# Designs tried in a protein design chat: VH-VL binders against Eukaryotic translation initiation factor 3 subunit M (eif3m). Part 12

Target 1, 160 residues: Eukaryotic translation initiation factor 3 subunit M (eif3m), of Schizosaccharomyces pombe (q09722r188to347)
Amino acid sequence: DDEQSFAFLLEAVKMDNSTADEAVRELVQRAVNSPKYFFFDDIVTLPPVQQLEQSTLQLLGILSGGMTDDYVSWVAENHAHCQHQKFDEDAIARKMKLLTIASLATQAPNNTLSYGDVAKSLKIDENEVELWIIDVIRAGLVEGRMSQLTKTLSIHRSSY
Below, E stands for the ipSAE of ESMFold2; O stands for the ipSAE of OpenDDE; V2 stands for 0.75 times the mean of E and O plus 0.25 times the DockQ between their complexes.

## First folded at step 4 (VH-VL; framework fv_sutimlimab)

Design c7 (from S4 with heavy chain T50R Y102W R104S; at its last look DockQ between E and O 0.05; V2 from the best seeds 0.00; counts 0 for: pae E 12.8 > 2, placed apart)
Fold by ESMFold2-Fast, scan of step 4:
Structure c7 (fold): chain C 160 residues (1-160), chain A 119 residues (1-119), chain B 109 residues (1-109)
Amino acid sequence: as target 1 above (160 residues)
Amino acid sequence: EVQLVESGGGLVKPGGSLRLSCAASGFTFSTYGMSWVRQAPGKGLEWVARISYSGGSTYYLDSVKGRFTISRDNSKNTLYLQMNSLRAEDTALYYCARGYSWGSYFDYWGQGTLVTVSS
Amino acid sequence: QIVLTQSPATLSLSPGERATMSCTASQSVSSSYLHWYQQKPGKAPKLWIYDASSLESGVPSRFSGSGSGTDYTLTISSLQPEDFATYYCQQRSNWPPYTFGQGTKLEIK
């Protein structure tokens, strides 16, 4: 019932532009840390959310369309903010890597994404790329087929 | 081929200090959060401390807060645990563990290093 | 802090039998935050089941995990000799700390 609790909180904030700051912060914190929430467009545009401080709005912007490097730059200047807001830096880093792969898949020429391009974008060893591709497929963000022989992901569908 | 190798355990008197190390190999160490988990002889598992992938955030079990310091050196692929003001109840096998999936679970563990605190 | 209580503390069975062990949380825990580890004597724990029901790579299909809210279960459909070990459940909610159950020792009858 954690998912139902989150859905209720999201609807409460959507229905009332005067929702208490504490509830709005809880919504954002839960969404940011959630292993199952990837689509931040419906949260970032809410009027109560837009009243939050610049550092949180920058993070939501990165989650809505940025790449993992944008997050790395942001978090380097916002460690104290993450501690105070209870934003899990490792959870966000993982989420950003999955979103970065989904973004690369969406823009991939000929619906083909190389392991080398993924490794470069995520700053990881090429040997780790297949594990991240498996995770992004399991998250439902990309559908495709991996080829170890050609070191490529053939993309059938991507959603970001 | 992921390997975590702990070292630095030993026998210390109450009030003493020890520094544990964990040498990581076979993965990009700098992209993973890391934890220390301990197990007292014949007892269960107890999480002790976690450090984020960058080293910018640290988290501690309440009973070790202020006494233990977790740190990392990403250039050396090494995790550390500085243990000060040791107590008899800190006696345990200390495991280095790699955090995975949102920092939710530990997918690889070292073999552990034994810390014994006794007079 | 959320407390995890495992039952039974010790489960004595023979090869070929079905094993069932429980993990009960003091508060509701998302299935995405509940995991199981297998530990054999003298060895480090191994991740066995993650997100309540997903088997880690290399874990035999006779293992399964289920549950939601406060009640979680690990089941072995037909015990093999190599399955005798101590099993720990673990939770980590939206923010640390991590907590482990006290373990269920699966031993030969």
Scores: ipSAE 0.666, ipTM 0.862, lowest interface PAE 1.3, mean pLDDT 91
Fold by ESMFold2, look of step 5:
Structure c7 (fold): chain C 160 residues (1-160), chain A 119 residues (1-119), chain B 109 residues (1-109)
Amino acid sequence: as target 1 above (160 residues)
Amino acid sequence: EVQLVESGGGLVKPGGSLRLSCAASGFTFSTYGMSWVRQAPGKGLEWVARISYSGGSTYYLDSVKGRFTISRDNSKNTLYLQMNSLRAEDTALYYCARGYSWGSYFDYWGQGTLVTVSS
Amino acid sequence: QIVLTQSPATLSLSPGERATMSCTASQSVSSSYLHWYQQKPGKAPKLWIYDASSLESGVPSRFSGSGSGTDYTLTISSLQPEDFATYYCQQRSNWPPYTFGQGTKLEIK
């Protein structure tokens, strides 16, 4: 399936630093567009990936350690690059929201993340926050318990 | 209370090597990206390198790329900078810095450790 | 790489005066990623203003920040003796690298 073919491609690039440029670009394209792939540290450290163009490396850096606003700023200057590389701007925007919540969770004082802070960071209405928190938990990036009464997420674990 | 304490600076000849350390306490070190920022004597601030929370991603100022290596040991709450092929231009006070909003700003800084590269 | 140019390089004023200093970016930057630091001699920089206009905890209300696009300003409404320091702007619109302005030294006349 597409998960198996992605895993094979990643393994092939890991095993051979001389992997063809087309295979390296396919790996990156599939990773950034995938709704299931979140751990870009594993990709940016690969020597063949480090040879790609600066705009692609900037995006991978944002995906590995940035926030939604980082992506918004980057994509505003890189629409043509995304078109040429077949990066799905909307899929990446969704991924950045999930990664932003995961980052906020790792920094949350007393392991408590308010819905208000999520709404501010994602620039969304607070009434949308619970849906995004459900998605970040389903993605396996955060473990925690939601409370609509306190409008908070109590964090048990963040793996981002 | 967040504390960052740098060490390992000193006098070296051009072409030499040094390893800087930054001991972190008062926060969960393994959940933050970390940076080195330097300041040459009488000059302004210059970002040098950044490492992701896991250590999986590293970023460098162009002039140090290939010569400096940033690393971390999350089990020891320690950030490192291995500096090879040192040049006179690398002479500076080197600060360890924490970014709270993922590379947006640096909210806590150490005292700095001085590196002098001179014949 | 985005270059931040601070003006003036040195600002010589007396206590009680109003201070204004600028930070100009070579390309438009998000105000959410433009920040200011205060540094006194022999000390590490301190985060002073974040997101262009938000004061860090403990920063006196006489400080303000403003701006958007390429032009950003730090203002001190009535200078106190403790305000004489060097101020740096810093941007985070392009990941990586991060860049700082060269600084504005605010000194007593």
Scores: ipSAE 0.007, ipTM 0.498, lowest interface PAE 12.8, mean pLDDT 86
Fold by OpenDDE, look of step 5:
Structure c7 (fold): chain C 160 residues (1-160), chain A 119 residues (1-119), chain B 109 residues (1-109)
Amino acid sequence: as target 1 above (160 residues)
Amino acid sequence: EVQLVESGGGLVKPGGSLRLSCAASGFTFSTYGMSWVRQAPGKGLEWVARISYSGGSTYYLDSVKGRFTISRDNSKNTLYLQMNSLRAEDTALYYCARGYSWGSYFDYWGQGTLVTVSS
Amino acid sequence: QIVLTQSPATLSLSPGERATMSCTASQSVSSSYLHWYQQKPGKAPKLWIYDASSLESGVPSRFSGSGSGTDYTLTISSLQPEDFATYYCQQRSNWPPYTFGQGTKLEIK
């Protein structure tokens, strides 16, 4: 039901360039905090969204093509903005980590992504990488086969 | 393996103060949001406070706002809860819990430290 | 805030029996924000079911979670001795606070 309500809200904003500010903010807030929404190009290009404050637009830009370190830098200066807009710092951090892995997957030489590269990019312990890879697969962002022996992910497909 | 070890609990009088600590190990502490959850004797669970991975954002149960302060030192892998103006209803076992997923649930818990507020 | 109400408060059953407990929310909650914990006496809670229906690692397959909207259920197909404990549901809406149900105590008959 929440997913349906979000879909309706998104369509409403897409159809009306004069959508109320409150509705646009709700859309953005729900999108950035959502465990299921990952494709922010659909949101950041909307005229009503483009009317939002620069800090929010920066975040959406990062979510549409940035990496984890971009978000880390942004949030360091935008904690108050996150609180005011009810952006979940941890939720977005998770989303960015998943998107980062997806991005790495698309760029991986020979469709092979090393756990080491993931660990460095996410700034996590290598022993935690497998859990994140499982999560990015579950999110539908990447299809591939994990190898604990070689500490690599063989990429079959990446949607990012 | 992931470990969370609470400390700092004890007996205090109403109006008193106490500072809880939670030592974390076995994971990249600085990348996870953390929470305190308490359980009064023989009662259920109650979320108390949350702090984001960076420490930049904090959230509180309404009844503890203005009295409790959650903080963290990522360089020490430690979570804190400063409790001021303690009340009898604050009596509980206080758990340190790691936030996971989208900040929606707690996948690892410490064994808790007991705080007793009594005259 | 969203209030979670669990039913029954106490469930007395024997090993081998099927157990069903309910968690009802005062408002609609996304399945992604509804979770279950198991707690045994003198022990810390353990994450048991997340996202309404996903079993945490190490949780036996006899456990299952289901539901949507305001109604969620935890089911144990065939009770084992180690399953007797208190189970809590927990939610977080789009924004804090987090709330727990009052718990269902599953005890041996």
Scores: ipSAE 0.890, ipTM 0.947, lowest interface PAE 0.5, mean pLDDT 95
ESMFold2 (binder alone), look of step 5: mean pLDDT 92; pTM 0.937

Design c8 (from S4 with heavy chain G33A R104D, light chain S32D)
Fold by ESMFold2-Fast, scan of step 4:
Structure c8 (fold): chain C 160 residues (1-160), chain A 119 residues (1-119), chain B 109 residues (1-109)
Amino acid sequence: as target 1 above (160 residues)
Amino acid sequence: EVQLVESGGGLVKPGGSLRLSCAASGFTFSTYAMSWVRQAPGKGLEWVATISYSGGSTYYLDSVKGRFTISRDNSKNTLYLQMNSLRAEDTALYYCARGYSYGDYFDYWGQGTLVTVSS
Amino acid sequence: QIVLTQSPATLSLSPGERATMSCTASQSVSSDYLHWYQQKPGKAPKLWIYDASSLESGVPSRFSGSGSGTDYTLTISSLQPEDFATYYCQQRSNWPPYTFGQGTKLEIK
């Protein structure tokens, strides 16, 4: 099972600070590319991970607390690094949009997030917002109710 | 309305070259990964090449590596496939396909453009 | 390279019947990376089911997808005339490339 294999690799790196570079890079690549892995604080703080090059650590920092724009700026200077490390630029961009929505939801005044604010933060058309909200809910990052009349998301729970 | 329109297909001799184009409209082209997927007459689907939304990363089917080059012009909303050293086995209908922002599946496809490699 | 094998190659059924078709991967594939397409003669493929079990917008509820690891299934609970088509499964690893199955042709008996 791919998810079980990933969980085992993550536990192995957590338990052994002398884990081989190859295994550490595989862990990072799989986490970064995975459509279902979102908790990068669990990875970036690991001592073997902290020994990786600056470019990878910058990306992990963005995944741990940045917004979509931070990733756009980073990737513009790191295309070759992504190819070399087999980081999927599009998978990361999608993940950053979901994490940005989760962050906005966590910080939302009165537990209400407008479609306009989401569109602005993700650099997308407002007509695409509802599909992204469905995806962030399916990812388990946010629980809430959408209203097309008011163009808002009422947040019941948010992670991150 | 999302629309992808391929062009540039035709008859070419083995060893020849051909350049395919895909004109995209109805969405923000620069935010989507794009791919070429081919289908030989009466056969199934075969992925050929993918280019990231920015153009910074490219990926190829092993049998076309070194012969085909995928590229894009985000200012013109156009995807390209430069095909060199063409072989009979490259004969197929070539589809332009949009990778959803997730980049893991193809949510919209063009009508295809036929490439025939024959003497 | 992960190889996807679809079975049966051809499935001959009548309207109203239940259809089930399989997609087997040579190595374990995350369900997040397993998708299905419908293709009718002379037309481009259409995304039908993504992430193994999520129906694409506009796909009738009689369709369902399931599976994990190496074994995946597409089911149609009660066939309608418009459902007769070729169905392809597709996987994508954590890194491209993409692989398609050879297809299951659903035809009228």
Scores: ipSAE 0.091, ipTM 0.706, lowest interface PAE 6.1, mean pLDDT 89

Design c9
Fold by ESMFold2-Fast, scan of step 4:
Structure c9 (fold): chain C 160 residues (1-160), chain A 120 residues (1-120), chain B 109 residues (1-109)
Amino acid sequence: as target 1 above (160 residues)
Amino acid sequence: EVQLVESGGGLVKPGGSLRLSCAASGFTFSTYGMSWVRQAPGKGLEWVATISYSGGSTYYLDSVKGRFTISRDNSKNTLYLQMNSLRAEDTALYYCARGYSYGDRYFDYWGQGTLVTVSS
Amino acid sequence: QIVLTQSPATLSLSPGERATMSCTASQSVSSSYLHWYQQKPGKAPKLWIYDASSLESGVPSRFSGSGSGTDYTLTISSLQPEDFATYYCQQRSNWPPYTFGQGTKLEIK
């Protein structure tokens, strides 16, 4: 049971600042690779996590408030680190695109986000935007309605 | 070698607009994040806005959010700052600065600045 | 938002003396997030010390930076005439915002 075992590991690390390095690294790896975990502030502030190397802390920082471009720049210089830590670069890239949309939605004037702004931020074609919006809604990060006519997302709720 | 040259500053009335430009040369502009930092006459430095190397990510000082827009044209090696709904407190020398990365969290090159005066 | 407070606001000293100025953060920051700039009147700022203690290329060895957590210091062991300037500390975590201290003006006594 993936979700239960992750929750137990997170609570173990939260309760014990002397948690073994192996357990801390497993927690970070599972959170980073999980398609369901988006709230990295819960992890990055933990004292055992703060003892990890700079590369991992930079990644957690990006996941806690960065954008897709932040990850693209980081991963270009950290491929070896990702391999050693068993970080799934593609899973993280996908997660960053979802978090970027959620961030844009939270900042959106008049609760309206244009397909053009999403396409620019994700570095994708505008015709791919609706697929990513569907995914961010499925992930529970944003609630809203798409309009093909105006090429906009009307935001009802955002959690980033 | 590395040069950043700002332009577009001037005198404008409250509520007015100005567009600042920064012409970059001597480095591969498209691979660097860029920022605008301002300094009111006789005062300290204040960060205004940052844009990633591709233009896909932008960040703003809270007090300028919704009024200022940072953008770039990598084909022209030029950074822009569109300033709308200007206020007296926006009066400052505006610097173009190079720097935005995860390891390097500082500005290594600065332009000479362009003066923006918001006054009636 | 993390606030950086520099002290003293003005430091009046003579050439040959030791200068020490501080930068205090409202909450703990990594030393890798803290940097110092030198600005002379009418000129743009110059990166002077990065990652709390690393001297930028061309910065004289009489300069040093130190600190961790909330307290950071810039020291000049023996002031030269060209060192009189305003010094700003700056922080940024893994992403913006960037914040600056209000500056310490080093002036001739």
Scores: ipSAE 0.006, ipTM 0.541, lowest interface PAE 12.0, mean pLDDT 87

Design h16N (from S4 with heavy chain T31N)
Fold by ESMFold2-Fast, scan of step 4:
Formats: structure tokens, sequence, C-alpha cells
Structure h16N (fold): chain C 160 residues (1-160), chain A 119 residues (1-119), chain B 109 residues (1-109)
């Protein structure tokens, strides 16, 4: 996304509850596809957004607090809706995996998350886990230290 | 080690058909969108088609819509490109590429398979 | 469709020199949507720089990327023999298509 353009669009929708449908749909499409936008609570609660169809509202709910499996179930019934709204299924799937890691990190006992638990939740090979952890840290969702010896992530901060 | 190996290229006459395959290994294939990118002899790169991780969404270059079909078999870790109604301008080396970072760019590429359309 | 135009088409330099090449978009693009690939003769392209300025793993620090809006650049501070290749910029916004520039061929003088 053009970050400045997106920020202006978000403010326009926030300031005016009568914002045109086209602008609201553009805001949602840019947010769900963006590699940099993870905080959907700000969007879901906007009155113009709440007037959108149920399929889009369900997706925003999943992005606000669901897990990867919730998205997998939703997208299986909504491929045509994604094409029509220009929601990139792969972009959303990636975002859901990062949000799932952030959620697991927030709930991790003793602030320690195992590679095995991440691999199971994301349905990936354990050898791929470090790349996903690097990306979740790069996204600013989690701060911590990886240990290849113990195959764990020691969590210092996590966003939910 | 991530590997993508293309096959199925060859010589075909205008109007003919050809099916390309890409065998993937070294990563969880079902978690990545995949693309075909082509390069005509002596020319630059041109994106052809993309398929989502599940196979539920497909995207095409306008000039190949209706003629090419991208598909995948996640149980076999294989990507396909069915090419119908081939034209001389489809002559190119066809690369299989893995989509990364929200599908925005390609982090791994195969070595390509040559498709030549001539009479 | 966003068109990417690279300049120069060919850049002829010697090892040790500084190389700078440009990628210009027909309309403003987020830096998170612009990426660079290196391709050597007879080989597949390799991701080189992503999100305009982030070096892919294994890319030497003499490479850098910068830019915003419509103007992006790839710079090599001191050319090494292995750097001679064709470089492509690529964009894809929040939806396809993916588009590539026509390439800048960096060749030895």
Amino acid sequence: as target 1 above (160 residues)
Amino acid sequence: EVQLVESGGGLVKPGGSLRLSCAASGFTFSNYGMSWVRQAPGKGLEWVATISYSGGSTYYLDSVKGRFTISRDNSKNTLYLQMNSLRAEDTALYYCARGYSYGRYFDYWGQGTLVTVSS
Amino acid sequence: QIVLTQSPATLSLSPGERATMSCTASQSVSSSYLHWYQQKPGKAPKLWIYDASSLESGVPSRFSGSGSGTDYTLTISSLQPEDFATYYCQQRSNWPPYTFGQGTKLEIK
C-alpha cells in the first residue's frame, strides 16, 4: 500500500460516517491485502464498514482475533467473494499465520514458545519455523530471541 | 533446500497445446502461492499466471486469459500450466516461481523450460 | 496497469566503479511493492532486493536500494566481476498484475 494514501483514506472514513461505499470497500481491500496493516479493530468498528455484507464482516472478525484455521474455513466458502472484492487469499493467509504466531506468543507459558507448537499451528515443517518467526518479529508483532539449540522463541513482548 | 524443477516444454505448432509441470520440494508447498513467469529469447521477464496456495483463486496476464489454465496438486507438490491455442508470441523460457511476502514477489525460481511455437 | 521503465537500458562499467540504475513507475507505488532481481546469462532470476531497500539473504552489502513514489534506484558502491548481470525491477500492488521493468544490462567495459 501507499502508506500515506492509506492513512488519509482511513482518516476520511473515520471522520465521515456517510463515506461512499466505493471508498469504504477500497479501505477494507487495501487493509486486508497490506503487508503492514495488522490492527483490524480500528476498521471493524467503523459505522460505514459495519454496513458491508456479512462475508466481508466475517473476514474482518477473523482478522481481528481469529486463527489460521478460521480463515481456512471461511475462504473455502468465499473464493468468488475474494475475486470480486480483490481480496488476495495468499496475502490474507500469510497475515493470519503471523497473527496466529503473535496470539500463541501472547498466551505462551513462561514466555516461551516452541518451534513444534508453531509448526503444528501453521501446518508447516519445523525447519520453516525460524523464517516465520523472523517475519513476525520484522512485522513488529513479537519481540524475542530464537534458540536453534532448544528450538524455542523466548518472548519479550507480543502484540495481540 | 527449496527446489523447483520445470518440465514439459518443447516445440509445438501455432494453435497447438502443451502442458508444463513444476515439481516442488524442500518446503510446505500447500502454504505458498505459485506463479509462472516467462522470458522470450533476448527479452525481459513477463508474468503469466498465479494460483493461490489452496488453488481456489487464479490470476492471468490479459493476453493469455481463456487460453492458459494454471492449476496445482498439493498432494503431489506439483504446479501446472495448460497452454492452449498457442501463438508464436508465446515462445519463451517458462519459469516456475514461489510467491512470498503476501504474494508480492518471488523468492525462489526454477531453471525454466523452453516452449517454442513455430511452423 | 502500472508500467515500470528502467534506465539506462545498458550500463557499461569496469570493476571498482560505482553503478546506479533507475526504475520509474508510471504512477506512485508503495516502496513495499517494489523489488529487484538479478539475472545472469543462462540462469534463472534471483530475488536481490525486496521492499525497495531490504537486501535478500546472501546479497553483498555493496548493494543498496532506495526510492519512493515513482522513482527507485539500485546502487552498487564498488563493482565486482560477479555483479555483471541484468537487473529487473518488479511491482505488484495489493492485486495482480505483476509487472517487470525491461531490465538494465550491466556489462563489463
Scores: ipSAE 0.664, ipTM 0.884, lowest interface PAE 1.7, mean pLDDT 91

Design h16S (from S4 with heavy chain T31S)
Fold by ESMFold2-Fast, scan of step 4:
Structure h16S (fold): chain C 160 residues (1-160), chain A 119 residues (1-119), chain B 109 residues (1-109)
Amino acid sequence: as target 1 above (160 residues)
Amino acid sequence: EVQLVESGGGLVKPGGSLRLSCAASGFTFSSYGMSWVRQAPGKGLEWVATISYSGGSTYYLDSVKGRFTISRDNSKNTLYLQMNSLRAEDTALYYCARGYSYGRYFDYWGQGTLVTVSS
Amino acid sequence: QIVLTQSPATLSLSPGERATMSCTASQSVSSSYLHWYQQKPGKAPKLWIYDASSLESGVPSRFSGSGSGTDYTLTISSLQPEDFATYYCQQRSNWPPYTFGQGTKLEIK
């Protein structure tokens, strides 16, 4: 029901450039906080969305192709904006970590991504890397096989 | 191993103040949002306050707004709850809990610290 | 905001029996926002089921969760002595607050 409701709202905004500001902001807020929505190119390019303030457009740009460090820098200057727009800083941080892993996987030489590279990019202990890899696989963003002995992820498919 | 250890509870009169602490270990504290959840004796769970991973966003139960302040010190891996203007109905065991999965649920909890507000 | 109502308040059963308890939301919630905790006397709650139907690591397969919209259920197919506890449902949508049901106490008959 929630996925259907979101899909309907997205389609309504896509079809109507005169969509009310409230509906556009609801669309962006739901996408940003959602545990199921990762592909922000569909949203950032919409004409009503492009009319939003610079802070929101910067965030959507980061979600469309940035890394977790880009988000960390942005949020440090935009805490009040997040409260006003109801953007959940923790939800976005988690989403950015998953998108960062997916991005690294897509660009990985020889389809191999090291735990050390993931840990460095996410600024976490290497011992936590496997949990994040499991989460990115469960999200459907990456398919691969982990090896604790070599501390690597062998990428078989990447959807990002 | 993830551990959360609460302290600072005690007996206080109505109108008084207490500061609770939660010492975290076994994970990257600065990567997680944290919450306080309370449970009155013999009653159910009630969310009190949440703070984002950076400390930049805070959220409160309506009945504690303006009286309680949640804060954190990421350099010390410690979560705090400053409780002012305490009321009898604030009497409860106060749990520290780690937010997980977009902050949607709590995957680890401390054992709680008891706060009793009584004249 | 969204109120969660659990029923029954108390469920008295014997080991080996099937237990079923419900959580009803005052407004429709996504299954991704509905979770269950187990709490034993004198202990902190433990995450038991997340996203309505996903068992937390270490939770026995006799437990299951289901539901959508306003109606959610936790089922135990064949009760074991260690299952007697209070179970709480919890939701948080796209934004706080977090709300909990009042709990269902599963006790030995």
Scores: ipSAE 0.717, ipTM 0.889, lowest interface PAE 1.3, mean pLDDT 92

Design h24T (from S4 with heavy chain S54T)
Fold by ESMFold2-Fast, scan of step 4:
Structure h24T (fold): chain C 160 residues (1-160), chain A 119 residues (1-119), chain B 109 residues (1-109)
Amino acid sequence: as target 1 above (160 residues)
Amino acid sequence: EVQLVESGGGLVKPGGSLRLSCAASGFTFSTYGMSWVRQAPGKGLEWVATISYTGGSTYYLDSVKGRFTISRDNSKNTLYLQMNSLRAEDTALYYCARGYSYGRYFDYWGQGTLVTVSS
Amino acid sequence: QIVLTQSPATLSLSPGERATMSCTASQSVSSSYLHWYQQKPGKAPKLWIYDASSLESGVPSRFSGSGSGTDYTLTISSLQPEDFATYYCQQRSNWPPYTFGQGTKLEIK
């Protein structure tokens, strides 16, 4: 099973700080490209991962606490690195938008996030916001209720 | 709302070249990866090439590497496929398709443009 | 390269009957990477089921998808005339290529 094999690889790297470079790079590549993996603090702090090149560490830092604009700046200078490491630029861009919404939700005053604020932060049309909110809820990063009438998301829970 | 319109197909001799275009509208083109998928007459679907939303990463079917080049102009909402050294086996209807959800699948497709490579 | 094999190649049924078709991968594929398309003669394909089991907007509830690992299935509980089409499965893992099955043609008996 792909999810089971990823879990085994992650535990192997966690248990052995001297894990082979190829296994560490496979772990990072699979995590970065996965539509299901959002917990990059679990990966970036691993000692074998911290021995990787600066470009990869910058990306993992962005995935563990940055915003979409941080990724946009990074990828503009790292297209060749993405091809070489097999990091999917589109997969990362989508993941960053979901993480940005989760971050905005966590910081939202009165647990209310407007569609306009989401659209502005993601650089998308307001008409696309609801689809992104549905995706972030399905990903388990945010729990809340949407109101098309008021164009707001009322937040019950949000991930870090 | 979302529209993808292909053009540039036609009849060409083996060894010849064609450039396909796909005009996109109804969505923010610059935020989506895009692909070309072909279908030979009476046959199934075959992925040809993908380009990331920035244009910085490109991916190709092994049999077209070195012959085809995918590119995009985000300011014109247009996707391109430059096809060189065309072979009989490249004969197909070529679809422009929008990559969705990490680029994992294609949620919108154009009508296709026919490329016929014949002597 | 992951190869997808669909079975049967052709399925001949009447309206009202149950249809079941399979997609088998040459190696394990995450359900998040397995998707289905419907294509009618002379038309472009339409995304039908994504992430193995999620119905695309506008797809009737008589359709369902299931599976994991190497074995995936698309089922139609009670065929309607508009369901007769060719169905393709598709995968794309953490990195290209995208691959499609050869298709299952669902035709009227």
Scores: ipSAE 0.671, ipTM 0.887, lowest interface PAE 1.8, mean pLDDT 92

